VHH binders against Twinfilin (twfA). Designs and how they scored, part 14

Target 1, 335 residues: Twinfilin (twfA), of Dictyostelium discoideum (Social amoeba) (q869t1)
Amino acid sequence: MSHSSGIPASQELISAFGSANTGDVRLIKVVIKNDELVVDQKLNVQSDFETDLELAHSVLQKDSPCYILYKKDDKSIELTGYNWIFMFFVPDNAKVREKMTYAATRGNLKRELGASHFVDEIYSSNMNDFSKKGYQQHKLHQESEAPLTMEEQQRNDEKEQGLFVGGGGSGMHVHGISFPVDSDASTAVSNFINKKFNYIELSVNVDDEKIIFSSSSNIDIEAISSKISSTEPSFHFFRYSHQHEGENLDSIIYIYSCPDGSNGTKSAPVRKRMLFSSSKANVEQLVTSHNVKIDLKLEINSPSEISEESIINELHPPKVEEKKAFSKPSRPGRK
Below, E stands for the ipSAE of ESMFold2; O stands for the ipSAE of OpenDDE; V2 stands for 0.75 times the mean of E and O plus 0.25 times the DockQ between their complexes.

## First folded at step 4 (VHH)

Design s28 (from u11 with Y102V S104T G105Y W106G Y107S T108R P109W; framework vhh_7uia_1)
Fold by ESMFold2-Fast, scan of step 4:
Structure s28 (fold): chain B 335 residues (1-335), chain A 123 residues (1-123)
Amino acid sequence: as target 1 above (335 residues)
Amino acid sequence: QLQLVETGGGLVKPGGSLRLSCVVSGFTFSRYAMAWVRQAPGKELEWVSSISSSGGYTYYEDSVKGRFTISTDNAKNTLYLQMSSLKPEDTAVYYCARHKYVSTYGSRWFDYWGQGTQVTVSS
């Protein structure tokens, strides 16, 4: 676990879990308060493990992330006490910074309580997954393999090829982060798709938790590097009109830039970098939702990584192996 | 072409039995959890039963427990629902459904459905 919030479990939480692990408590609801993991609620065993799952549902608040430590009826074969389920509820409509903080703290909570006590994990944005029926659905899917039909294999290959080129670091990810989009940003995307501008820059307002407009213009490929900040993360869409092997092409390039300070420049705060990284798929969807294909996705740490040569090499990789020429049976002596 | 086809519906008297079948094609049946979902006239879709890809886990709606049995025959790519002690309240169109594969946080949904087969329980 390379990323951590540093938020510790309270002594009261550690003591409560220890007591619950051999006692009569069925669940402990855990929240982050004053930069500490604290006990929000404790509920005692009322019935069997599966029936009591409705208690987990009952303590959820539809707009607030939380953890639920849920005790099973079976005891650990290697550890003192019961087996537990680690539940993490992350509602889609929760504040983005709150979702990120809870995701970053998940590993610390499990580690401080003893990860081996948790024999199962449920992570969901849907309150119904924290119920008897939700648990049964979880078990149905837990043993299922990810089956690949020919169509699913093709879609997976297309997704893999569509992944960002470059290694902009594996920022912390929270599933289902979707920012509201400012009207100016939405207008800029429409203008880009309708070919009014061949370049737009979008950003994220951290305080308002929304995607905002930065700039739009018509530029040549030589100007792209100069548009990208060396200190702030940013998103860029560029329509590169060019000729390749006798054909006229309009290639759509999506650039995510996240300066990390490795080049001697000041980096943005970790929180801001995580927020931008988690939003890159949402920003991509602003264009792809209009049935527009992105031909190249680039993830960079510095404007210096972008050049006409580097873009052409990524769009049109040098052919290392040619199709073996099909030689018809040779006509003897024809050279 | 991916297809789910239900058969076995019909008219039956209260207390009677009926077996529904769902033949699937176009995907690897043994790798997906499968379900039966029903819709009574003028009502919303109601989940009835599910079975895991291995058959190791089976789940039932409380009102059908002890009366209905879900099973699969992987060699025939067929899902079954054996219904016994049928009640007028079981009258509905019964749909075969494939559980969506869920890899990360998110809502659970069925991604493919059959056309349905009508079950009518009346005297």
Scores: ipSAE 0.006, ipTM 0.373, lowest interface PAE 10.5, mean pLDDT 78

Design s29 (from u11 with R98K H99T K100Y Y102V S104T G105Y W106G Y107S T108R P109W; framework vhh_7uia_1)
Fold by ESMFold2-Fast, scan of step 4:
Structure s29 (fold): chain B 335 residues (1-335), chain A 123 residues (1-123)
Amino acid sequence: as target 1 above (335 residues)
Amino acid sequence: QLQLVETGGGLVKPGGSLRLSCVVSGFTFSRYAMAWVRQAPGKELEWVSSISSSGGYTYYEDSVKGRFTISTDNAKNTLYLQMSSLKPEDTAVYYCAKTYYVSTYGSRWFDYWGQGTQVTVSS
């Protein structure tokens, strides 16, 4: 099945967070056990919120990912109760499977507790970032770091790498963590590589932050445009069997479509488009990791950009004739 | 109940000026860095400018430096983008967004987005 219910928050966790929002609890450490988000530890307020950050440091285990829900001292005028910091510790030496599970479950945790309660977020592989000094550096970066250089580098890295983990349809680049892939999507990729189908469509479940399966079939090139949504972003792999200059070719085409509404149709929300854009390299790797070469990569914003002619022109650009030899210019005379 | 509403877009001649506004509701505005992001027809989303949560630090994409000014009014929960010396290349839908810095080892996060406002620069 392409759908997954994800890993839900326990009733104890939901109840504990609700009670903490008006009580004396400073932090709640959350872990995944028995396919459920559970309360691992709760610690009470001891001092001001910056001083109490040493409590967050104290509950970390160097080799194990966890979430920490950290309560501030200020209350939100827009919301009932306190402002919180969402902390996600993901150590480099944790198992890849465990890092992927925690990354994929992050969206469910925030959604079930109410994302609006969390006014700040700290994600790090370094335990020292979850301390008073770490928090002060975090705030200093928000105020004094050159966001232009950081944003430019992150934007370029996301375009080239596509490594990205989001929450509730928004995105964040996390080094070394790629989007998890649903089993149906992995099966579809295998079926495509084994030539059971010459076409597959993959998508991203923005709530679960994972790559999912949409469809698979055998199609002719004339049908490709009709497979692409005019309103939603999507990923497509197509094996185009054709002849060119006497050669029989099976060209692998990878299409990333992100409709922008320029043709009069509605586009998907900006955060969803950004999440899909950041996933394009991860989706590409699902095929290339099987030692299969992609012959053509296309990024489009409308199905109308895809036609047999446009694909042939991109796969086999027209041969440009060499310029003829230059002859000496002569002063013009009248005929 | 989080909402970001952009206004102030419109048709303007090259060399003209526009002021975009983004009214923020449903969260404490002064706690977050804010950004303007644009999408021109047929192009990818492009970051334009950011302002720190204190309003003390501002940053701009190279193509808009000296022409655009980002600012905030915390009392009105409003983010602004003052645009001057507008060029046809500035034609785009402009979005405001809330952003986070992850950590000293981290990346940035765009958490909430507005619906956008259209800016068209042509004669």
Scores: ipSAE 0.000, ipTM 0.152, lowest interface PAE 17.1, mean pLDDT 74

Design s30 (from u11 with R98K H99D K100S Y102V S104T G105Y W106G Y107S T108K P109W; framework vhh_7uia_1)
Fold by ESMFold2-Fast, scan of step 4:
Structure s30 (fold): chain B 335 residues (1-335), chain A 123 residues (1-123)
Amino acid sequence: as target 1 above (335 residues)
Amino acid sequence: QLQLVETGGGLVKPGGSLRLSCVVSGFTFSRYAMAWVRQAPGKELEWVSSISSSGGYTYYEDSVKGRFTISTDNAKNTLYLQMSSLKPEDTAVYYCAKDSYVSTYGSKWFDYWGQGTQVTVSS
């Protein structure tokens, strides 16, 4: 997966947006509270969409980032309901952490509401840009650059928020910032590479933004799920010694676990999830820099996703689907 | 091949100036917001500045506002950070970063980073 905050839209927000798309709501102000995107304010249509932009200005708070979902007066050609403007206010004097969290969450918000509803976007640190005058200036600037199509924006959002499992990497050009590595973590990696342990767990110290050591041991595959926290993100390397088709194999498995609360458990704080997601590539490099190949990379949301069967199926996929194409019984002459 | 290459770092005395450059290749430069992020020795990543894909909107961390200027040259596929009135606390490795989404703020959620260029402010 690409970098993502994992902050979901509340069910109230999803419902409010759906209702607004056919109702009399002009604007929905969205904020992040308790690691969730929530409705802060809703304002009804008062005039035409350009005049009502003063309502968008009126809900801004000088020092606080927010999103504004702003309804236009024209209807979508492709979708049910109206065209919308996605607004992101990010004041210069907001705290760096808030700026980063809101920036990281923008794509997920658009994806969950349906990116194709948003035909225009306004991102600014200046409150005055969220006004009729500001919108007119935005249109002038927009005409000077080649816009992304809705499909291109949706593809970008889906790429960042998509769920991925091993057997295919996220990309050839993933490169990240270098994270400091604690000496105990480096020692654990060396011990894993030298086969002193067949399992290690690494973590990130949130305060120091440093990769740290959690545990090391020799385990069988049946014990792997019990090593993974159901509430905290974590990194795991496991050397799986097994037999397949008469061959003895020694497969290296890299597991990134990021519990998201979808299974009824609590998720870790947003910043912690952000730091772990950002350090995935750096943690991978700790092993691959020793010229060791990782045979399987897994990203999971729950320990229950890991089993001997699931690992074997990912390492040794079953035969490709037998059907060349899906079709009901067809008459050869009517292809 | 997607690549970001930073240059322009070095040793400078307090009150001095430096211009950092980041040449990008492998993507449509004008479609993505770009950012500068720095990391002082043994410290957390700090977002410094971002510029929108159009170049029309710029954003700065409070500690650098009025001293640093971010800009782009689309014809050269280059991002710049003009740094003035440099202070010892500006000492850090400066990274050029491509935002994962179009026309947004920079963060640790960038999908591509340069290798960084060292800026040392010391008397």
Scores: ipSAE 0.000, ipTM 0.180, lowest interface PAE 16.5, mean pLDDT 75

Design s31 (from u11 with R98K K100G Y102T S104T G105Y W106G Y107D T108K P109W; framework vhh_7uia_1)
Fold by ESMFold2-Fast, scan of step 4:
Structure s31 (fold): chain B 335 residues (1-335), chain A 123 residues (1-123)
Amino acid sequence: as target 1 above (335 residues)
Amino acid sequence: QLQLVETGGGLVKPGGSLRLSCVVSGFTFSRYAMAWVRQAPGKELEWVSSISSSGGYTYYEDSVKGRFTISTDNAKNTLYLQMSSLKPEDTAVYYCAKHGYTSTYGDKWFDYWGQGTQVTVSS
């Protein structure tokens, strides 16, 4: 939701944006440094705004989040100056705390610069989305509905668990991948449900088309990221025993990991990744078919996305904080 | 809930034509951008074409421009790929796919896929 940070825009950034809004600057790269939003880089107009999108791609660092304020060629009707695109790059291999800090600061940056200047927004973990081809893909999605939140997706997944006798639909076709379950995998699930182990890892043998057992153990939450492969897709169930607001809770966490190579490691072949993704619901059903509720479902591309803090924040979202007013754009005083 | 079912594949001679269809269920078809993606044996997935939810924007991979046409029929919840002047290198399994959202943090290029339909171009 509206989780916000108190990280302010530097006076240099505010001034640079003001000048760029009527001048020759095409883009301003913004980063968080020393708890302040600062100008990292500025590039001038070279061609039309779609062609110049390759400049946006060129300033991205594959492992570091950033904002790019990208100027269009058309002028604002309501405001002085040009229309802008607000770009937010959040690579999957960035540290979770850094990703959260940039996500929380996004709204503040737009507000301090004037949200009305930004007529379009691009948010992505993929560097290729900040390119001419990426912009074309963005326009393809412009008219589409927003994707489901994780909570809404969980509710829809649960609704699809219901059985329907005889199909009874409008003649719509249903196709899915359903793999048989190896006996060792079934045993691991039973041991997890009966609390013999608080952690199990399952995989898919694509040749045999079977859900197979990888490992089981009792782990602390600090050990979970080390259990997840950085190169191969995998499925994980973890029972997180913890205290929240004076209550003892046993939260069941289902993790689907699908590394995409964005962290510099090799990724599994696309076909293997597709087969694992298609099996996600089948693996989930191995636990839910025993009337066990999954409290948190996570899809990740890197083990670095999993930490005690990130899990606690997803299970028990922090209450929305009212942003403490840093002084509105009151003139500080001239030098 | 979300289901994508492709039909229309088959064996065709070089220079021939095929029309692929993808029937969509479980979501409001007209609200999402849709795509065709193909995979030849032993090769990576290759994006072929995309169409916006309104049908106002269409994009094609350079190798298929002028030969393939993507279209939708919102009343039938159906995505089409009209393929003409087919070449042996067009031999692949063709997948219907729903686009993710580029304006949302962590979005994938495609978030839902069909089962695929085989297109074989040979004499």
Scores: ipSAE 0.000, ipTM 0.274, lowest interface PAE 12.0, mean pLDDT 76

Design s34 (from s1 with S52T S54R G56D; framework vhh_7uia_1)
Fold by ESMFold2-Fast, scan of step 4:
Formats: sequence, C-alpha cells, structure tokens
Structure s34 (fold): chain B 335 residues (1-335), chain A 123 residues (1-123)
Amino acid sequence: as target 1 above (335 residues)
Amino acid sequence: QLQLVETGGGLVKPGGSLRLSCVVSGFTFSRYAMAWVRQAPGKELEWVSSITSRGDYTYYEDSVKGRFTISTDNAKNTLYLQMSSLKPEDTAVYYCARHKYSSSGWYTPFDYWGQGTQVTVSS
C-alpha cells in the first residue's frame, strides 16, 4: 500500500458513503477542508447511471479540484452494496498546492472507503469528461485498446519521458505542473527576442501561480548584479553584446537567482523558493521556444556571485598554460 | 498491487550522510519519472528531487543541490537518494513518489507515495 498526505476522511464522509452504498444517493462530491476530507455535496438518483453522469458535470467548479464518488446501477458480487466509479477532477489552472494535496490524498480516500467498491476510475483535467458523452468515450477507449507493439511502447515511453525533462519542447516540465504566463511577461519575452530590450526580469506570482513580468531595460554588463534582488528569487535574461578574439558576439545569458540568506538577509519562504525552482525550465523555454539558443545558464544564491569577470570567464574560459620546467633568467626591464 | 517502500532513514549528526532507498513493485519502473518529497514537522509537503525514467535527467530543489544525489537502479526497481552534508533543516519524513501522466490529459505531480522514512539531523 502507498502512503498518502495523511489527510483523513471525516466521520460524516465515511457514514455518508456507507449509507449511499445501499441507499438512494447517486454521487458524493468530496473536497479537502480544514485538513480533512469532507462531503461537499450529495445528489440523489434521478435516472439511470449513464444519464445521471450530467449530475457529476454539474457539481464541478472550473478551477477547483475535487473527488466525485459516483454510484453505478449494478451491485458488487463480493461486497455489500453497489459498484462505484472513483472520479478525480484536477483542472490545469488549479493551484499547484491544491493539485499536489489532492493527488497525495487520493489513495487515502480510496483506502478509507474501501478500494474494492471502486470498479472504474476517471481522472481528467477536462470537465467534459465527467458527462454521459465523456464516459462513453472513456469506455470506447478502454474497449478499443489494442496490445502495443514494441515501437508503440517505445513511443509512449519517449512521450512520457519527454514530459519530465522540462526543456527542448513546448509544455515540457519535470513535475507535470503547467505554469501560465501573464500577457505582460509574454510581451517582455517578445521584446527581448526582438531586441527592443537587452535585459528582462521575470518572476512568479505565488498566490496566482503564474509567471509575471518584473522589469525590462537596456543595460551594460556592469549593471547586471545591481538588477538582482538579494532577498527574493528571480529570473533574468540578458543579451551580452561584446567582442571576443576579433569576433562580434551576442550571447544570451539566463540567470536564476534564489537567495538563501547567506549574505545576512532573510530568504524567501520555502513554498516560494520551491515554485521558482520548479519553474526554471518553464521560464527557460519561454525564450528557447522562439528558436533562440541560451549561451550561458547561471544559478546563483547572491548578486555578489555575478560580475563582468565571472560572466566573461564562464562564456570564454581562459586557457590553462603549463609552466615550463626551466626558463631564461628574467632581467629587470622598463615596465 | 502497487507498492513503494522506503528505507534508510535515521538519526545523523550535522555534516553526516545517509542513503535512502525506495523499492517499487506493481508497475514498469523504467516508464515513470520518480521523486523524493519531504515533510518537515509543522510544514507542508515539499518537493526535493526528481529523476526521469532512464536516469538521463535529474532535478533538485535549490537548498539540496550539490548535497543530495538522486539515482535509480532499474534492474533492482530501486530509487535512491544519497544525502551528504546534512543540515538540521533537512529533518523531515522523506517520501518516495511517482510522477504520473495519463492519456485523458489528466496529470498531477504525484499519484503514489510510500509510507515515508524519518530523517533526523541533530547533534
């Protein structure tokens, strides 16, 4: 058995499910409230099982995850009561914390109610999947599922693996978390790509869980350290136009800063640092999705780690010359 | 039956090391990314580290980067977290977790967890 978040089912929920299992209730909507799984709504049987699926659709809230315990019309062969469908609605725009908490709690809810009562499961981010039509499509998919060839298995593995790497493609991220991007932030990225500004700063709104715009400007490399907060995590893109070995170069530098308080200032709360850390790849792809290569990626804990010298040394590492064992005696000369 | 079983927790002094192990069964290990998630006393669940299904890419929360190493042994269906330079702030229950994606478009960070293993960093 897998562990869960430790959030328990309320006694009201356990009793309500027991009564529903032999009674007239068609569905129970379950939510997490005050660190407990509670009954949000109960709706009675109105028609047959498939027709009543529209009731499941009717209790969903667009941006809020929930569980729906949905009663079928057939009875269990080995258990007292009816067969049930376990429904888990996880909208893409739900808060990351809520998605994590509901996902962690799913297993516990099933265990406390008796996993054997649930003969089918529907997990979806799309409200339309919690309907008669959605259920029929779900069943057609299950019934039409053919054994995978080795090529199809490899393709599915690659697709799943690709979603976990967080880079190189649109919508890829390690944790399955989609971070929406504010229009101002998208505009700032476009302005950077189109060379209107050689510097932009992006941030994350922790409450709204979205990538937001902080600032844009044209700066010299000497100014970069002064743009980075000593107390707040932040993301920075800088286009460094310079000459190296007689060539003109435009190097794109991506900086992720996460101050840890080591310079005597307070660090940001753990949740904020976690959200910024988990969005690094998503922020990176805002630039790379425009077919623009990032020449240098830097991850720092303090603005003091960034200097003109440190950036030049990272972009153009100096060659190490081995000292010769013997050299001519040096004569004092005009300096 | 799908199971994730963590071992390797314990009491260590600051600066010490521990290796956590998670043995998985009931699914094809090489098809899923895996993670370590921790919960310190009085705090919410915090993501620590993730590794892709083949171990080609690893990701870490910033406070553990350079100190912790996540790895897998696909032949043994085992996920590891090598923890070094441990700090009192690392004191938490550590959970092995599986990332999930589905063909219906639903996905969450994690769909299964182990029972957890306690790590206490104290002199």
Scores: ipSAE 0.000, ipTM 0.157, lowest interface PAE 15.7, mean pLDDT 76

Design s35 (from s1 with S54K; framework vhh_7uia_1; at its last look DockQ between E and O 0.22; V2 from the best seeds 0.00; counts 0 for: pae E 8.1 > 2, grease 26.9 > 24.2, SAP .691 > .668, placed apart)
Fold by OpenDDE, look of step 5:
Structure s35 (fold): chain B 335 residues (1-335), chain A 123 residues (1-123)
Amino acid sequence: as target 1 above (335 residues)
Amino acid sequence: QLQLVETGGGLVKPGGSLRLSCVVSGFTFSRYAMAWVRQAPGKELEWVSSISSKGGYTYYEDSVKGRFTISTDNAKNTLYLQMSSLKPEDTAVYYCARHKYSSSGWYTPFDYWGQGTQVTVSS
């Protein structure tokens, strides 16, 4: 059960969304209050869905993130109800912690309401993007193959490279939410890149909202499990020097560990888990920004999930010998 | 060097038709959304129409809906604006513009413009 690190939807919100599929509601503004996703505001249909996008703009607050569930005019072919647009507004001047909480909860909200209801998504820090003109621009851009910025290229590369094995959560790279990195953490990363150490552990200071250094050492692959806490979330980088098929390889392994209370672990507070989850991409970037490729990304709950065998199997999956179906020899024709 | 060159403007009577062309060079035309904008004398710049790179989406200002048609020929790197039922209020300099691509927002200004072509609708 992939423990969704996100804030749960209230029953009221779920009910409201269901009712909206048969009613006159155009949009539902959703906010986080008291560790729940709740309905903040509902507005009814006034015109066509493009014209009514101005209503979305009107419910936004300059300094506070929110979600807007926006109903289109066309009905779903696959589901009962209408097609919806998922809107995520994150103003630049919002608190970092708040931004992270909303970013981490986005996937959970979609899942709880039914992801298939949402046929489009708008993410922006600009209030003007939540308008008729904004939507039109969005559609124009969706079809346009713009040159990938370096950042976009990195993101695409990360999407292509970074299947976190075990964590179902599409690492929402929340653009713009980066915790500052402590000097010791930066130094540790440098030491790792320069092969001074083949293992580093990083963490997040929740109070200061900083990426911090935990430990560095030279270890064997067998010692990795002992470095993972069963009570606290953490980030690990390991350079695995090994031989495969006669070749010497240095594989970079990135591990995000987050105990969820299962398998003998102690779950961290929800807020802490969300902060760590939201920091995964930023922490990864600390290493990849030095032109180092991460060969394996793992998300684990317990130290018991890490072994030499498990890592080797992920790095070098056994070639499923395609059993060549032995074509049965054609029976010699009876002369 | 990126260039947008508009042609096809001129003098036309009310109710007449014109076809504007914009030839693009210096970038991959098929990867960008394109637009027509116009500026009448003493007025602000006004958006007229936009088209996505593949032509799947077209948008028009309300005042030109049903009269103007935006299209592209990717093989020729050319943007078109077919104008029909022209009115005196359509008199303006018409500019070809490239939509700016931004990953951070949907509302992006135009990043490149042509020199414009004069359209005059006068009896």
Scores: ipSAE 0.496, ipTM 0.835, lowest interface PAE 0.9, mean pLDDT 86
Fold by ESMFold2, look of step 5:
Structure s35 (fold): chain B 335 residues (1-335), chain A 123 residues (1-123)
Amino acid sequence: as target 1 above (335 residues)
Amino acid sequence: QLQLVETGGGLVKPGGSLRLSCVVSGFTFSRYAMAWVRQAPGKELEWVSSISSKGGYTYYEDSVKGRFTISTDNAKNTLYLQMSSLKPEDTAVYYCARHKYSSSGWYTPFDYWGQGTQVTVSS
């Protein structure tokens, strides 16, 4: 079983990229047709790599996502042939299903062609970003860091005045795909935040491509595994009230379940797995956007992976042994 | 108090040189790409040159390539424009500008500007 979209590169595409890597091709436009990655256009080198970026702009269609495999002028150190830029154009007005399919297929395309060929990536919904001027903007901002929030700026200023150290960067490379949220799902999230319920389940309606409400209730932690489907992907939020080291705690647990056929589950269809996997961050944001911290995030393939013991061990890992009377201190095991 | 202060302008003969400086305060200089823009009398603002936040990439408007050099000194929070082989058409007010942070988009949006320094190239 695989977590990819299941959309393979066509033989034509694999052959075209292999030939282009050492030849006169500047770019290959790639689209998805009939559940395959296929060559839509090839354009040859006309000038230097930066001047030819106008060719990338020329092959875009304003309403349709695509990939562009764009060849640079410098040779690869690792591989025979040239270095490439991976370009992913995803216009905002494309259909949501199409945007999701292209987003989920991006990793498979790079893997099938050999990810080491691609030394840079450009992801944008704006056609102008796939031009010479757009590339210059990409490089100018590639080293830039996201703006600090007001709270972060205040703390960073205090640190700089007391001890002068440089700041780190975050990068802004991946743009999420989002679905609209049904009103019942928004209400369920509000009820969870307001502690009317300690458990909610959310889902994605595949046909309407929206985040929907599935169920809510007040449960004990022992019941959560029985709430998780062994056949359908699903999202869960649970507030776990418990005591640890004399403290009463309310831990918020976010669970994404995607049955894959293991442990007696039935694998969900590829399209469903894509839609749910792509929605993980957006579903999380429904809760975190209300200034609620999630204490534990779990991705599972079977309800059997969840128990009170497994949750406690993740929330409160056992203390490592620091020394023994007659031996060196032990270190935590791997697994 | 975010501040961009340009200095180094003046009157120079054609073929001469000037070095413009822009001292920055009120933000972390090494986090942002920076630029020089200019405005000739009666003309629109024109982008001149940009440099990435860590200095790895520099770009120039075509008419100044080979004559102008953009650089930074992060220890002094200072942006420079070394101008050589100056021409009468380089006469303008030169502004230091900060590129707006963007995950994507066009490089011309700027969110802060200095008050400018006058460069006049005249026989």
Scores: ipSAE 0.012, ipTM 0.543, lowest interface PAE 8.2, mean pLDDT 77
Fold by ESMFold2-Fast, scan of step 4:
Structure s35 (fold): chain B 335 residues (1-335), chain A 123 residues (1-123)
Amino acid sequence: as target 1 above (335 residues)
Amino acid sequence: QLQLVETGGGLVKPGGSLRLSCVVSGFTFSRYAMAWVRQAPGKELEWVSSISSKGGYTYYEDSVKGRFTISTDNAKNTLYLQMSSLKPEDTAVYYCARHKYSSSGWYTPFDYWGQGTQVTVSS
């Protein structure tokens, strides 16, 4: 029985890793079996480091978590043998207990094998991330600085607009795509503002280039994710009535969803995604033109990004927990 | 507000060369990875190439390796695709795209796109 920790690496696994570190093995798949970390599969070097990453993909099982110890072509500077990548696959549809057990055991496995052998780590719920292209994506984003928030991007856009008004053209203001609004969409916005509905969904008719009505209802916050398409771009307004620190609040949330469809589901056509993205400000203005303030604006790729917890955290950021800064620790035994 | 503007497409003979450009505005160019994606007539979108925010990493679809070169000019907020040894199979509308931070896949995980520029390779 284990809830989270105390699951040891088998002696076979420790020996296999040691041999692989100086031998011809490219990949070791590790699973938890009978409350022990064991070798499930070993695959030998077939080609170069990047090409062999397809072997990592090939050993994954859709609904089962696993670890993959993946050997690079370059050798460690200070340790005997090669540099390795520690891969951890945890599919979303795996059993909750298995997901928890594997997550809790990850640190122990790295320690028992020697954490310094692992110069990189890939953790994902998506099988496609354990491939040559997935690794290239991982490296591509490693050097990217954190992107500006929507608010920071909006401030920069406003600053650029200010340059055109002052220096680039007196009386100039930002011109975006301005689509006609269908009467039913206008009625839905009015019904939302007048509190007949606490939720509305709007869309764009690509052929007619019009903002159109999709749905309206009264929902609880737990239902919001289920209202958002996983395949089509969409716009959503939700009035979240809640209590925070003894105060009753009605927060207006504007959600723009643009799913990427990369998990084997076909994405919406490029023209449709472009038109929806370009219409964000126009759709926002349908509400703000009535002197109604939007309290939270969210842009998402998947319905799974929306939850009661994520919305509350964005509306009411939790109190700053004291995070201790750690200096690089001295190695054990160097006092 | 956020804008990607593509230029440089046109008609070219097999074996010829073209340089595509994408001028970016409305966001901090150096914080995002950028890509070129194409769509041939009657086909779905095909990822062509990507470049990391600082240009340290470049990646290419196998059919264009050695023939196409992706690059950036951060001073001009411009993404380039230098295309050489063009083939009729390269005929497509080419889109400039911004990678969404922490996107889950290469060929479709984009949050903003240009309007596209037509490249036609014919005799």
Scores: ipSAE 0.014, ipTM 0.531, lowest interface PAE 6.4, mean pLDDT 78
ESMFold2 (binder alone), look of step 5: mean pLDDT 81; pTM 0.836
ESMFold2, look of step 6: ipSAE 0.012; ipTM 0.567
ESMFold2 (binder alone), look of step 6: mean pLDDT 82; pTM 0.837
OpenDDE, look of step 6: ipSAE 0.471; ipTM 0.829

